# Miniprotein binders against q56419: the designs that were tried, part 127

Target 1, 326 residues: q56419
Amino acid sequence: MEGRTLEEVQEEVFKRHGVLVPKKELEDLAKALEEAGLLLTEKVEARLKEEEEKLKRERPMRLAGLSYPEGEREARAFLEAFRASYPGEGEEARVLLMPHLEPSRVPEVYGAALAALEKTPPPERIYLVGVAHRPLKEKAAALPVPFQTPFGPALPDLPALQALDALLPFELFNTPLAFREEHSLELPLFFLKGRFPEARVLPLLVARRSPELGEALKVVLRDFPGLLVLAVDLSHVGPRFGDTPLTRTLAEEARRRDLGFLERLAEGEPEAALAFLGANPTRIDGVEVVASLLPLLRERKGKVLAHRLDLEAPTLSAVGAGTLVL

## First folded at step 13 (miniprotein)

Design wb28
Fold by ESMFold2-Fast, scan of step 13:
Structure wb28 (fold): chain B 326 residues (1-326), chain A 120 residues (1-120)
Amino acid sequence: as target 1 above (326 residues)
Amino acid sequence: SAEELAKELEELLKKIEELLRKIIELAEKGKFDEAIERVDKFIRLLEELIEKLKELVKNPLTKLLAEMIEELARAILELVFEVKDLLDQGRTEDAIEEIEEILKAIKLILEMVKKIAELA
């Protein structure tokens, strides 16, 4: 505690600015705010506890009716339409990098991911690694419950999740509320469950680079083989992301940055991919995921199937999306 | 400028108050989709208010008061997500109860922002 009282601060303001606010009135308002803050914090904690309790049973759909259809038949037609938007053939994936951006904005990129899934034999389980958009208590987290989809619930692979938890220096199931609204898992899962309805899932979020996660996953994948999916978006450029308004030059730089990153990953050189981004690693939200999973990405060659920089004209901003198979 | 910032804060506070009253009205009438739209607008204005308050940090008193308001505003933001869920479920009585608590907190923020403005 640095030790200035409200009284001392008010006196300083009066001397500095010549304004007098009655101490009692200011103290009464400050106390009322403090009491209201405490009361609302208690209510927030009670509500969050209620939601956390619900998340012990299942993770409900949050984006059904918004980003994808609620009904199974409509969802199937939606998935087939996305596949049709990509004219190419897929390739078998041991590791798949796909976006978590709103699907309607980059249909060909999701179509490329679907094409790869068509060529991939059905995995027993999917390691789905997304990006935390809310703070996690630890560097990474998982939620060991069924995730609802229009194709039925995606069931957790409890033995594999428990094996992973045992190998980590932190509690894996540390922030269930971070999963309440997490599109980096929900959107890829919609496509993955549609193509592999029998596969169990390890839903994982990375907030900060965790080399221990990559090392643990390498061990777990040996005993519990499956498909590794990195659900990451690429460049985030423009005012919506705290950057300057997008120009043709900046858009070209973003495309070059995205493709250079993906191409180095496709050569089995993830350290080179990270180094290529240089001073601007935060412009790609997948950096922390890739940095965490280095042991799983080294010496795996593959192919970039699709890339798109999606322009948002009203904000002069853009987000990159790509599909990579390894 | 301090004068320009004070005007912006006053306009934001007026919009926030009008929006809260409209949300209660819409919820009472069972117009939940429209109420949720207004809640989304409220979230944006509340986030704008929090950002503008950072510009007010010129001395230790305004910093202390801005921090207190920011703490309360963040608690309100979290409760607003619960309000959206209640409205989506058609739980009108529970939603209105929560909005009324938010309104009380906003009135306290309004009084404190007025005191900050007097000290600007």
Scores: ipSAE 0.068, ipTM 0.564, lowest interface PAE 4.4, mean pLDDT 81
Fold by OpenDDE base, second read of step 16:
Structure wb28 (fold): chain B 326 residues (1-326), chain A 120 residues (1-120)
Amino acid sequence: as target 1 above (326 residues)
Amino acid sequence: SAEELAKELEELLKKIEELLRKIIELAEKGKFDEAIERVDKFIRLLEELIEKLKELVKNPLTKLLAEMIEELARAILELVFEVKDLLDQGRTEDAIEEIEEILKAIKLILEMVKKIAELA
């Protein structure tokens, strides 16, 4: 309480209003609020502190047994099933855009990502750029610890992470707690680690567009070559996101925006992709990531391998997902 | 008036209490997706509460009490994100326990808001 003591407030109220606030009732209420607040805050702080200390060592799986199997054998069967859901062939990726949506919702889109990874030579490292669904202290962050997967830990590339940090105008290693539950990294990482078990990982989150991140990464990639992965979803439409229930018109508009965005990225025109969205009325998730990585996306031609607008029937809402290779 | 605002806050807090009870009920029934949806609604209502509390600042006493309530409401907000994560993880018992703690805190806030209305 940086504020005035209860006594000072009582005195001021008495001086200004002539009302003697009963000290005992106010003290009892203040004490009850403080005790409740302290109890909740202490409990929360103790938990957060413990979780933060754990995150100094490793990032545990949170979605194992939920979104994907915990056991390695079952996890390999899961990967194979997802790959089988996409009937096409992939292309070699230098940049891969893939979803971070619940895999069961868009299996063929993840299957397309796996197909691309089959045609991609094993990278030394993977730059995995996700979306921060929680606030970050800075525009972007990294967590320089092993991420647990059913295929063993995804080990950080500490030299490359340090090189990136040195080129940024802010501390890259911020907000470790934002990584604790962040599915935009965990879900793509399952597929990436399963395909490239020996690759080191740079787990990155973007909360707000950071042109500095793209410029820094462009420099780092010269000395530390690797696969760039954008783990982003596309349109978010319907009641969960503030719209009316999904209609044919709304779905067509979401698809139009998703595909128009991906196609312009496939042409090597990321600025045109962003401009095409305008105010982003269908809430494409990947906008801040793409805006941060413009220097890495320019003039790269590629191909859209898959797209789906997936209906969440209970909420009559839909989320777009896509796979793009550059 | 401070009294009108206090009444609005009381009504909002009652809606929040009802919502928390509904989240518990849904979680107990294994309706996790519906529970999570209600948690998101709870977050929005709690944010609205925090913003409305800023308007209660009419005198030094109401200011102090509003600040105390805001601090508690912020702590609840952090805990609610954990509840959402627990529900997503299927840790229903842990989630319910935390919601029950939040419910106690909301009841305390309601009592404080009523007291502020009496003192205005």
Scores: ipSAE 0.170, ipTM 0.675, lowest interface PAE 2.1, mean pLDDT 88

Design wb29
Fold by ESMFold2-Fast, scan of step 13:
Structure wb29 (fold): chain B 326 residues (1-326), chain A 120 residues (1-120)
Amino acid sequence: as target 1 above (326 residues)
Amino acid sequence: SAEELAKELEELLKKIEELLRKIIELAEKGKFDEAIERVDKFIRLLEELIEKLKELVKNPLTKLLAEMIEELARAILELVFEVKELLKQGRTEDAIEEIEEILKAIKLILEMVKKIAELA
């Protein structure tokens, strides 16, 4: 805070109200705010540093007891209930696209993902690619520590992560705090660990398009083969997302956009899928993930197993979710 | 108007203060699940406060004070995630201590908003 700024406030008050506010009153208030802000900022910085140190050892569960059960037996029953919600048979996946939306909102979509995992040979490792909901220092990041789950810790594939880091033009392990509260990894991981308890994991976050990530992953997957999982949600429509209230027309548009995107991915044409979305990049969550992973998605044919547009009547908003196997 | 907005902020801050006192009461009684539900309600109200403060930034008279209040509110938002974790662990004394510090900051914001209303 500068004295000149307070004098400008006094001048504006005088011009608009014809009243002079004592400079000392404004200075005392500004000083109190600065002191409170400094004390709270110091506490926040100390806590973030402590959390960052803790994240060097493990990533604790944050959504246990909220989005899934904390206990192993209850978690197993919960997972099996999701599988039961999908009446179809799965198909083998080399690449799986699944949502990270709250599971209880789209149980049949997660059930379809589980059905695909049942038909998939157990992988030695899972490349789990989610969407960063907090800023990253680089375009992408990973956290090379055990992620706790009700089924035990999902262990990091350290050799594969180190190989990936070596091939990237930036430090892969660049923003540990971004993983502190990240549902795009935690929610899919619950289902993946439940089905593949022995698989190691590469937990990856994408914030912005990184073609370098896709090129590096293509090389790493050759030497460290595994299941690639894209944990992405689809259309976001309505006032909750800064858009107009949901109408029948907007809902039908969202469903066609989601399915058109997924079907083009299923044909092994990820560039065509991105082009289909056109000039409306905010309509589908995970566009940056798909754009980063192009080399891994080309010429891989598959099938859309499930799709749902989850409707929130109180907010006149909706989020699309789907399961795609390649 | 800025005066009408300041009045809305004052009412919102009073609700926030009441909610924080209720969280302390619930934590003292060992009702941690109910306390956590109230913490989530507090987060929503604090985010609403930050959004309303953005309108005050458009007024040159209140821009400096609104920006300082917004910065303080964002710091409180970070602290409240720690409070939620302490409540989940049943660490009553630590959670109450942090909530009391948040209460002091909220009271300061309320006094600043009252001054903004007087100057509008």
Scores: ipSAE 0.052, ipTM 0.551, lowest interface PAE 4.9, mean pLDDT 83
Fold by OpenDDE base, second read of step 16:
Structure wb29 (fold): chain B 326 residues (1-326), chain A 120 residues (1-120)
Amino acid sequence: as target 1 above (326 residues)
Amino acid sequence: SAEELAKELEELLKKIEELLRKIIELAEKGKFDEAIERVDKFIRLLEELIEKLKELVKNPLTKLLAEMIEELARAILELVFEVKELLKQGRTEDAIEEIEEILKAIKLILEMVKKIAELA
C-alpha cells in the first residue's frame, strides 16, 4: 500500500463519488486480508530467506522443460531448430540486441540471434543485460553466481563483475531474489551458453535507466573485453497492456515504433532512438536498458536482422521482438 | 464495466478454487505428476488474475482493494512454488496443508472481488 490510510481512501471516495464506504467494513476486509496475508507472509519470508541463501551458490533453471528442453541433447536439437527458422545469414556482433520473449512465439528472431552468434568469434565473456520485471533495490543489479543451463553452468566473471561494482556509485550485488525467476536473463542465456559454452557471463538487470552503468561498463570493457547482449523486448500493445484489442492500425503503429527504434540503433544513434519513442505509447520494453547503455551504443553501426510483432490470440495483445547486431 | 470485470474475476477465482481442490485430490491419490501439472495451470491462472486485477482499478477504493488483493496473490504465487517442490519430493501432507491455506486465501479474494462489485 502506498502509505494511504483507509480513512484517506474513504474520504477520497466520498469526495469523488459521494459514497461513504463504512469504515468498519473496510477495516474488516483489510483485517481479513492482513490475517490471511500475515500467515502467508511468515511462510513466504521463511521461504524467500531460504531461496536467497540458495542464490548465493547458484541460480537454478526455472523454465527448463517449459520454454526449452532440460536435457542437453534435446536442447541442442532445439537450438538447431531455432537456427533453421531463420533463413538468412548473420553478421558478426560486438553488441547483440535480442528478445527475451517466450522462444516459441518468435522463433525466427531467436534464429537471427543464433545466426549472428555463428559469425561472432567466441568471446571470453558475455555481458548479458536484461530487464528487471521485479523491483530492484538499485537501478541495476548483478548476480555473481553460476546460472544453470542444459549445457552446464554459465560461470560468472567475478573479476569483471568486481571491476564493474567498484566503478558504480551503488552496490551492484543487490536484490538476488529478482534473479530467481527473471526470464529476461534465463531465456537469452540458453542460446548464448549453447553457442559459447566456455564464455563467462555477467548477468545484469536494469530496473531504471542508469547512465552510470553504461559509463562503468565502457571502462570495464577495456580491461575485460566481451560480447554485450541486450535482452529486451519491443512494443507491448493490446488489452494486457491497457489498450484496445489489436487492430491493424495499432499493429502498424507498434511495428513503426519497433522498427524506427531498431533502425536508429543500427545507425549508431541511440539518443535519436529514444527520442523517436517520445512518451513510448506502445511500451517498448528495452528503453531503460538502452538508456543505460548509451555510451556503448553511440556511433556503432549495425543491422536489423529480424523483427516480429507476435499476436497473443487469447488476449488479443501483441509483443514486438527484434534482433539487432552492432 | 467494473461489474462485468468483477464477474469475470469471480469466474476465474471459481476455476482456481476448483483447480486447487483437484490438486489436493490428485495428491491424496499419489498422482503427483498430474498434481504438478495442475499446479502449473494454477500458476498461469493466478498470473492472469493478477493482470486482470489491474483493470479493476476505477476509483481510489477499487485501487486500494486491488492492491491488497494483488499483494495476497503474489504471496500465494510464492507459496505455490513451494507446493510444487513439496509435491516433487513426495511430501504430500505438507503440500496439502499449504494448498488448504492457499484455498482460504483464494476464498477471501473471491469475497473481496464480490464486495468490489457491490461498491462499483
Scores: ipSAE 0.220, ipTM 0.701, lowest interface PAE 1.9, mean pLDDT 88

Design wb3
Fold by ESMFold2-Fast, scan of step 13:
Structure wb3 (fold): chain B 326 residues (1-326), chain A 120 residues (1-120)
Amino acid sequence: as target 1 above (326 residues)
Amino acid sequence: SAEELAKELEELLKKIEELLRKIIELAEKGKFWEAIERVDKFIRLLEELIEKLKELVKNPLTKLLAEMIEELARAILELVFEVKDLLKQGRTEDAIEEIEEILKAIKLILEMVKKIAELA
């Protein structure tokens, strides 16, 4: 393991330099690094075990006080301010695509999602599908515990989650720690719980395309009908994401790809939406979610309510966000 | 060159060290949300450090040392979430203690990066 690797480095340093040029200082540094690494690794392992045990009971808020208010009254006012930022009326959603980008960066886009939720009959449950920002042991995962919000806990739909698990060729509850710090679920959930306080939730993460997830969800939705929410951001462009600095041309390309993707989804043509993106050169993270959920998106027509490419001027980078109802 | 990359890593590590000291200062003054904002910046810079270390792999010795530094950096990333929680709770002394341990580890990484540059 880890300790073995550190020992090999010490031996190699001695072997390489010990005969010709004494490298005692390098050996001392390597030993200090090994000791520091062992101490911190022990602390990390203990903390991860403790965190995993806590996640068996509940998922606490991580972004309260940062991305949204901690108190219920303040959180309610926050929601109403976002709704007010969108001047239009919503449309009823059977499927809702909304962002998970920091809400303050794209208030009108979240406002459009809130407008759609106002026109949508209260669902008994919400299938909330986000994007894994940490590795999963399998292509997808879920965490079957209450998720805390300022509006009270969003309770898991245990029978529906169990039905889904039974239909999958892999363990659905496979990576609890991936949910500890996951904004693609927490940020949309804040808005969803605020509008549908009685709805139970299936919190799902997709790391890689999983056609088996979409097939299983199609079956589960027949017995456990609910609102499907795809919590995805669109283009990621600029140096923060491996591109050259943002230019007008790159920004126009990002907007073109975002809107072309969303419009094809709105036509009930998810395969055409994926084909339109090709190699996904602007890094739309919704690709893996859409590719996983094809059976749920085909032949469902709808409307793009909002789209923005949000600029982060200091880094010359941008992230696309949109709201789509199907 | 390996020397240019090592210099970039040294500059990045010095910036990370400055951020950790600023977090301590803000926490001592009870400016917890500003401290948390600096923690998020620290996370971003530490992730940048890990990516640059992947580029420093060219021979067996530097590869193994880069992997050791990467493991240590990953351990620091995991601990930093506890720092954020402690800051949110206003647990100033506990947060500062964790940050000071992280600062010691960052100083060791800096010294090792300097040695890697000498071997290149």
Scores: ipSAE 0.091, ipTM 0.582, lowest interface PAE 3.9, mean pLDDT 84
Fold by OpenDDE base, second read of step 16:
Structure wb3 (fold): chain B 326 residues (1-326), chain A 120 residues (1-120)
Amino acid sequence: as target 1 above (326 residues)
Amino acid sequence: SAEELAKELEELLKKIEELLRKIIELAEKGKFWEAIERVDKFIRLLEELIEKLKELVKNPLTKLLAEMIEELARAILELVFEVKDLLKQGRTEDAIEEIEEILKAIKLILEMVKKIAELA
């Protein structure tokens, strides 16, 4: 920062507080921060450039050995255990809404997704729509590379991705670095690849509502039929998200909003589901995804298979998760 | 008040500094998974720091300094993901070196925040 800006701060502090900040000390600290910031920024930029070049070839696993097993044998046992955690039977899915929360937190919700996938004929391709937890250059993005899984790589459907890109008013293949650590794709993909090893994947992220995406996908799905998967969480409540510690009242409100949202989606009324949330005071994660996919969700009737509001005890916060079949 | 916020930031930064030292200790002992868990905690604390800094940016007196700190904190946040990957790969020495750089940056932030608190 130019010396003038520090002088302005010094003058303002002096005017308000009558304290003359030692200019030299502030200048030395500001310079040290700037030098440290530049050095770290350069290092980060170099690393990000390397990672971006790698992402042109493949997206490696980031959560293997943490959220799910790295080895294929152990990964299959993991799938079976999760399926066993849901005592019900699934239904055939044309659209599947499932969570992207840490699997160990909501095993029965992922189990319900697996139950639905058992009743679903193997799709040629899976449209996997996640939530961008990092900024995107555009409202939505895709990464047209293999995603690594314990079951082998999930291969992209390049023809379908290209058809989608051609129908969008923006470049679909943007912000590759946003995919590097995005768990909203990696976690559901584990379950999807484990169940449908031969399916190609369209890994999509939504940062902001894009009606254009839903309209484009509706067209693409005619020529490139497949399973649509919405990988979204529901309410986020408690101190971690800016609320008071979880109370019975707050939990009941979160559940009410989650279930009210899912039930309206199950009736084929996605606009009513969005309207029901209003200002979304419990911060349902999947709102922008659902808002983008309205043309694909309208008039589709389905069933809520599972729901859980899971407590994160260390933060007294909770996250909602659900499984819906349409 | 800006003073109260600066004190809260100072306390948070002290916790972050202690956590970074613990991550180094765990990494040196080959306790990679325990180190990674604490790296995840570090990320959360750093995110909290960034959110609190937004309030300092709103204060004209601290805006410039807070913006500088926020920029550095964002750079640290990106670097921490690399640290986590290095730990997962068993590249302990490289991870420790990066954590030590982060620790230096956190110390500078702490000194600046202390100065802001003295001025507020």
Scores: ipSAE 0.063, ipTM 0.555, lowest interface PAE 3.4, mean pLDDT 87

Design wb30
Fold by ESMFold2-Fast, scan of step 13:
Structure wb30 (fold): chain B 326 residues (1-326), chain A 120 residues (1-120)
Amino acid sequence: as target 1 above (326 residues)
Amino acid sequence: SAEELAKELEELLKKIEELLRKIIELAEKGKFDEAIERVDKFIRLLEELIEKLKELVKNPLTKLLAEMIEELARAILELVFEVKMLLKQGRTEDAIEEIEEILKAIKLILEMVKKIAELA
């Protein structure tokens, strides 16, 4: 801040109001604001630079010891316990929709996903599409580095990622920092890596509808066949998400919305699934993912293996989760 | 008017300050889910603050101070995502330390907004 700027403010106030503001008071406040701004900006920039450099080499585990066990042996026992929570048999999946919320809240839903993976031939690669919980510079992004898991690193499929990047009208690797803390990729990846330890991964985030992503993926999947995984949660209702407290009626409405959405996807009718949600599709965090991937979901019939609306009684809130195979 | 907008900003900042103190209280008690709910509300209020500041930038008398406050508010917004992460990880001491720094910055913004109201 220049001293002349403060003098200009004083002069303008005097001309308009006939009052002379003490220069020292304005200077002291401006200096305090500049110092606070510089301190906070420097702290933020240093932290972001450090994290971005780390992400050039690998994506470390962030939820180990919180959402899943850190050790390999304990992680395998944990995964098998989730499979045991689902009494049914799976179906072979070419496309798998699974949740990304806290696994312990919906163990049978993750168990259903594991059952589907048991029936699925091991893929060379997994296209893992999650939801961005931080802003992206573009509509979608990817991070082409190993993702650490208790089962070893999930290696990126660099040729397939490069092919995808070449087909898109934007830079695919545009927001590495968005991957630093991203449970919509980390939690499904834990289960996928446990079942398919040799598969390479394309870790993809969608922030906004990108039909160009779906079109490009359709082309890339032809040359680089693999398992497509949509890691999305369903209804978010109650005070935890900015709504009024959950009632029995609102919970039943949320269950019907979730199942209606999933059943229409299972009929190979993704546009009908989106239309079914009506005027407020934003209550399901997977809407932008489904809207982006329409070319990959049309005319693929499948089955809903599991669904649960998980009630969080202390907050009178709930989150829907489901497993769908196509 | 700039004077009316500055008064709205002052009310908003007082609500933000109260909310930050509540987040500290909840974090100290280990009520991390409730603290995170308050952080999400803080983010929404801070975004509202930034939008209101855009109008003050249009006034020659308040432009410089409003621009400085907007830059500081955007830096705070970036830090609050870190606070949310720390709360999710149960890192109480680290979360409280960041919230205390944010609280200091909000108090300074409040003093600047009061000064803008006087100059408008």
Scores: ipSAE 0.105, ipTM 0.596, lowest interface PAE 4.0, mean pLDDT 83
Fold by OpenDDE base, second read of step 16:
Structure wb30 (fold): chain B 326 residues (1-326), chain A 120 residues (1-120)
Amino acid sequence: as target 1 above (326 residues)
Amino acid sequence: SAEELAKELEELLKKIEELLRKIIELAEKGKFDEAIERVDKFIRLLEELIEKLKELVKNPLTKLLAEMIEELARAILELVFEVKMLLKQGRTEDAIEEIEEILKAIKLILEMVKKIAELA
């Protein structure tokens, strides 16, 4: 609890309002809440410590049987169905922007990513850059352990990860617990591992824009070539995100921003893409990732393969998703 | 009004309590999938509670009390993810024990919300 005791607040209320808050009952309840909170916190900390120790060895699947099938045979059928949902052909990717939204919401967008991967020669390694939905100790982090998938473990590229760490002004291997439940890596990794079973992976999270990450990766990619994947969503609009319920006007604005962002990236103008968003009023998720990877996105021309603004009907909210090849 | 909001929170907390009891019942019966579904519902309701608690802040006292409740609610949220994993693993006794502790914490939150309503 930052600084204010019940006594200080009682005194302030008394001074401002002339009301003496019944001290004893509130103190007893506050104490009981604090004791309960401490007990729960101790249990949580003990579990988190156990989970952190497990994460030194591997990152288990969290969304298997929920977002995708756990069994390999069923998982392959799942991939095929998603690929079939996109009627187009892909293009060879050196950089792939794809969503991390629940796959069932935007199947054709993941299908477009799979179509691009079909035209992409198998990489030795995949630089998978996701969005940190939990706080990181540093601007970015990596987890240098196998990630479990229905297709077997995605093995880390330790030499490339170490080379990256050596070029960063901060410890790359920070906040392992942030990876435990991070879907921005798990979901795209399912598709990537399914397509490229032999590729090593560099699982990276970005919490805040890190220009240092992009510069470091640019150097590392010279010695350790691979596919760069940006696992990012686009606009987040509606009540879940602090807006009014989705309207035609709000949806059109979200689409305009999503497409305008992706198109500028496809033109090789990532700075223009960021500038186009301004204050980012539709809350494009991928902004911090793109801002971190500017050196890798400049002058690369590509194509937008798919876009969808998906309505979450129960909340009258929507999330944008896109697939871009560079 | 703060009183109306407190009443809404009390109703939400009662639904949460009922849901926790149902999760225990389902777990005891070995209905793990149904229990997990209810856990997911619990998470959503708890998130709703946290957001509504922010609206309860009307003065320094309600702010402090809301912050205390939010801190406990966040701790509960972290523990519930472990409960879900325990249920998925068939560790029923461990899951039930944790749910019972969560239930105690929810009851304390309910009493605090009632007290906030009395002070408003």
Scores: ipSAE 0.199, ipTM 0.699, lowest interface PAE 1.9, mean pLDDT 88

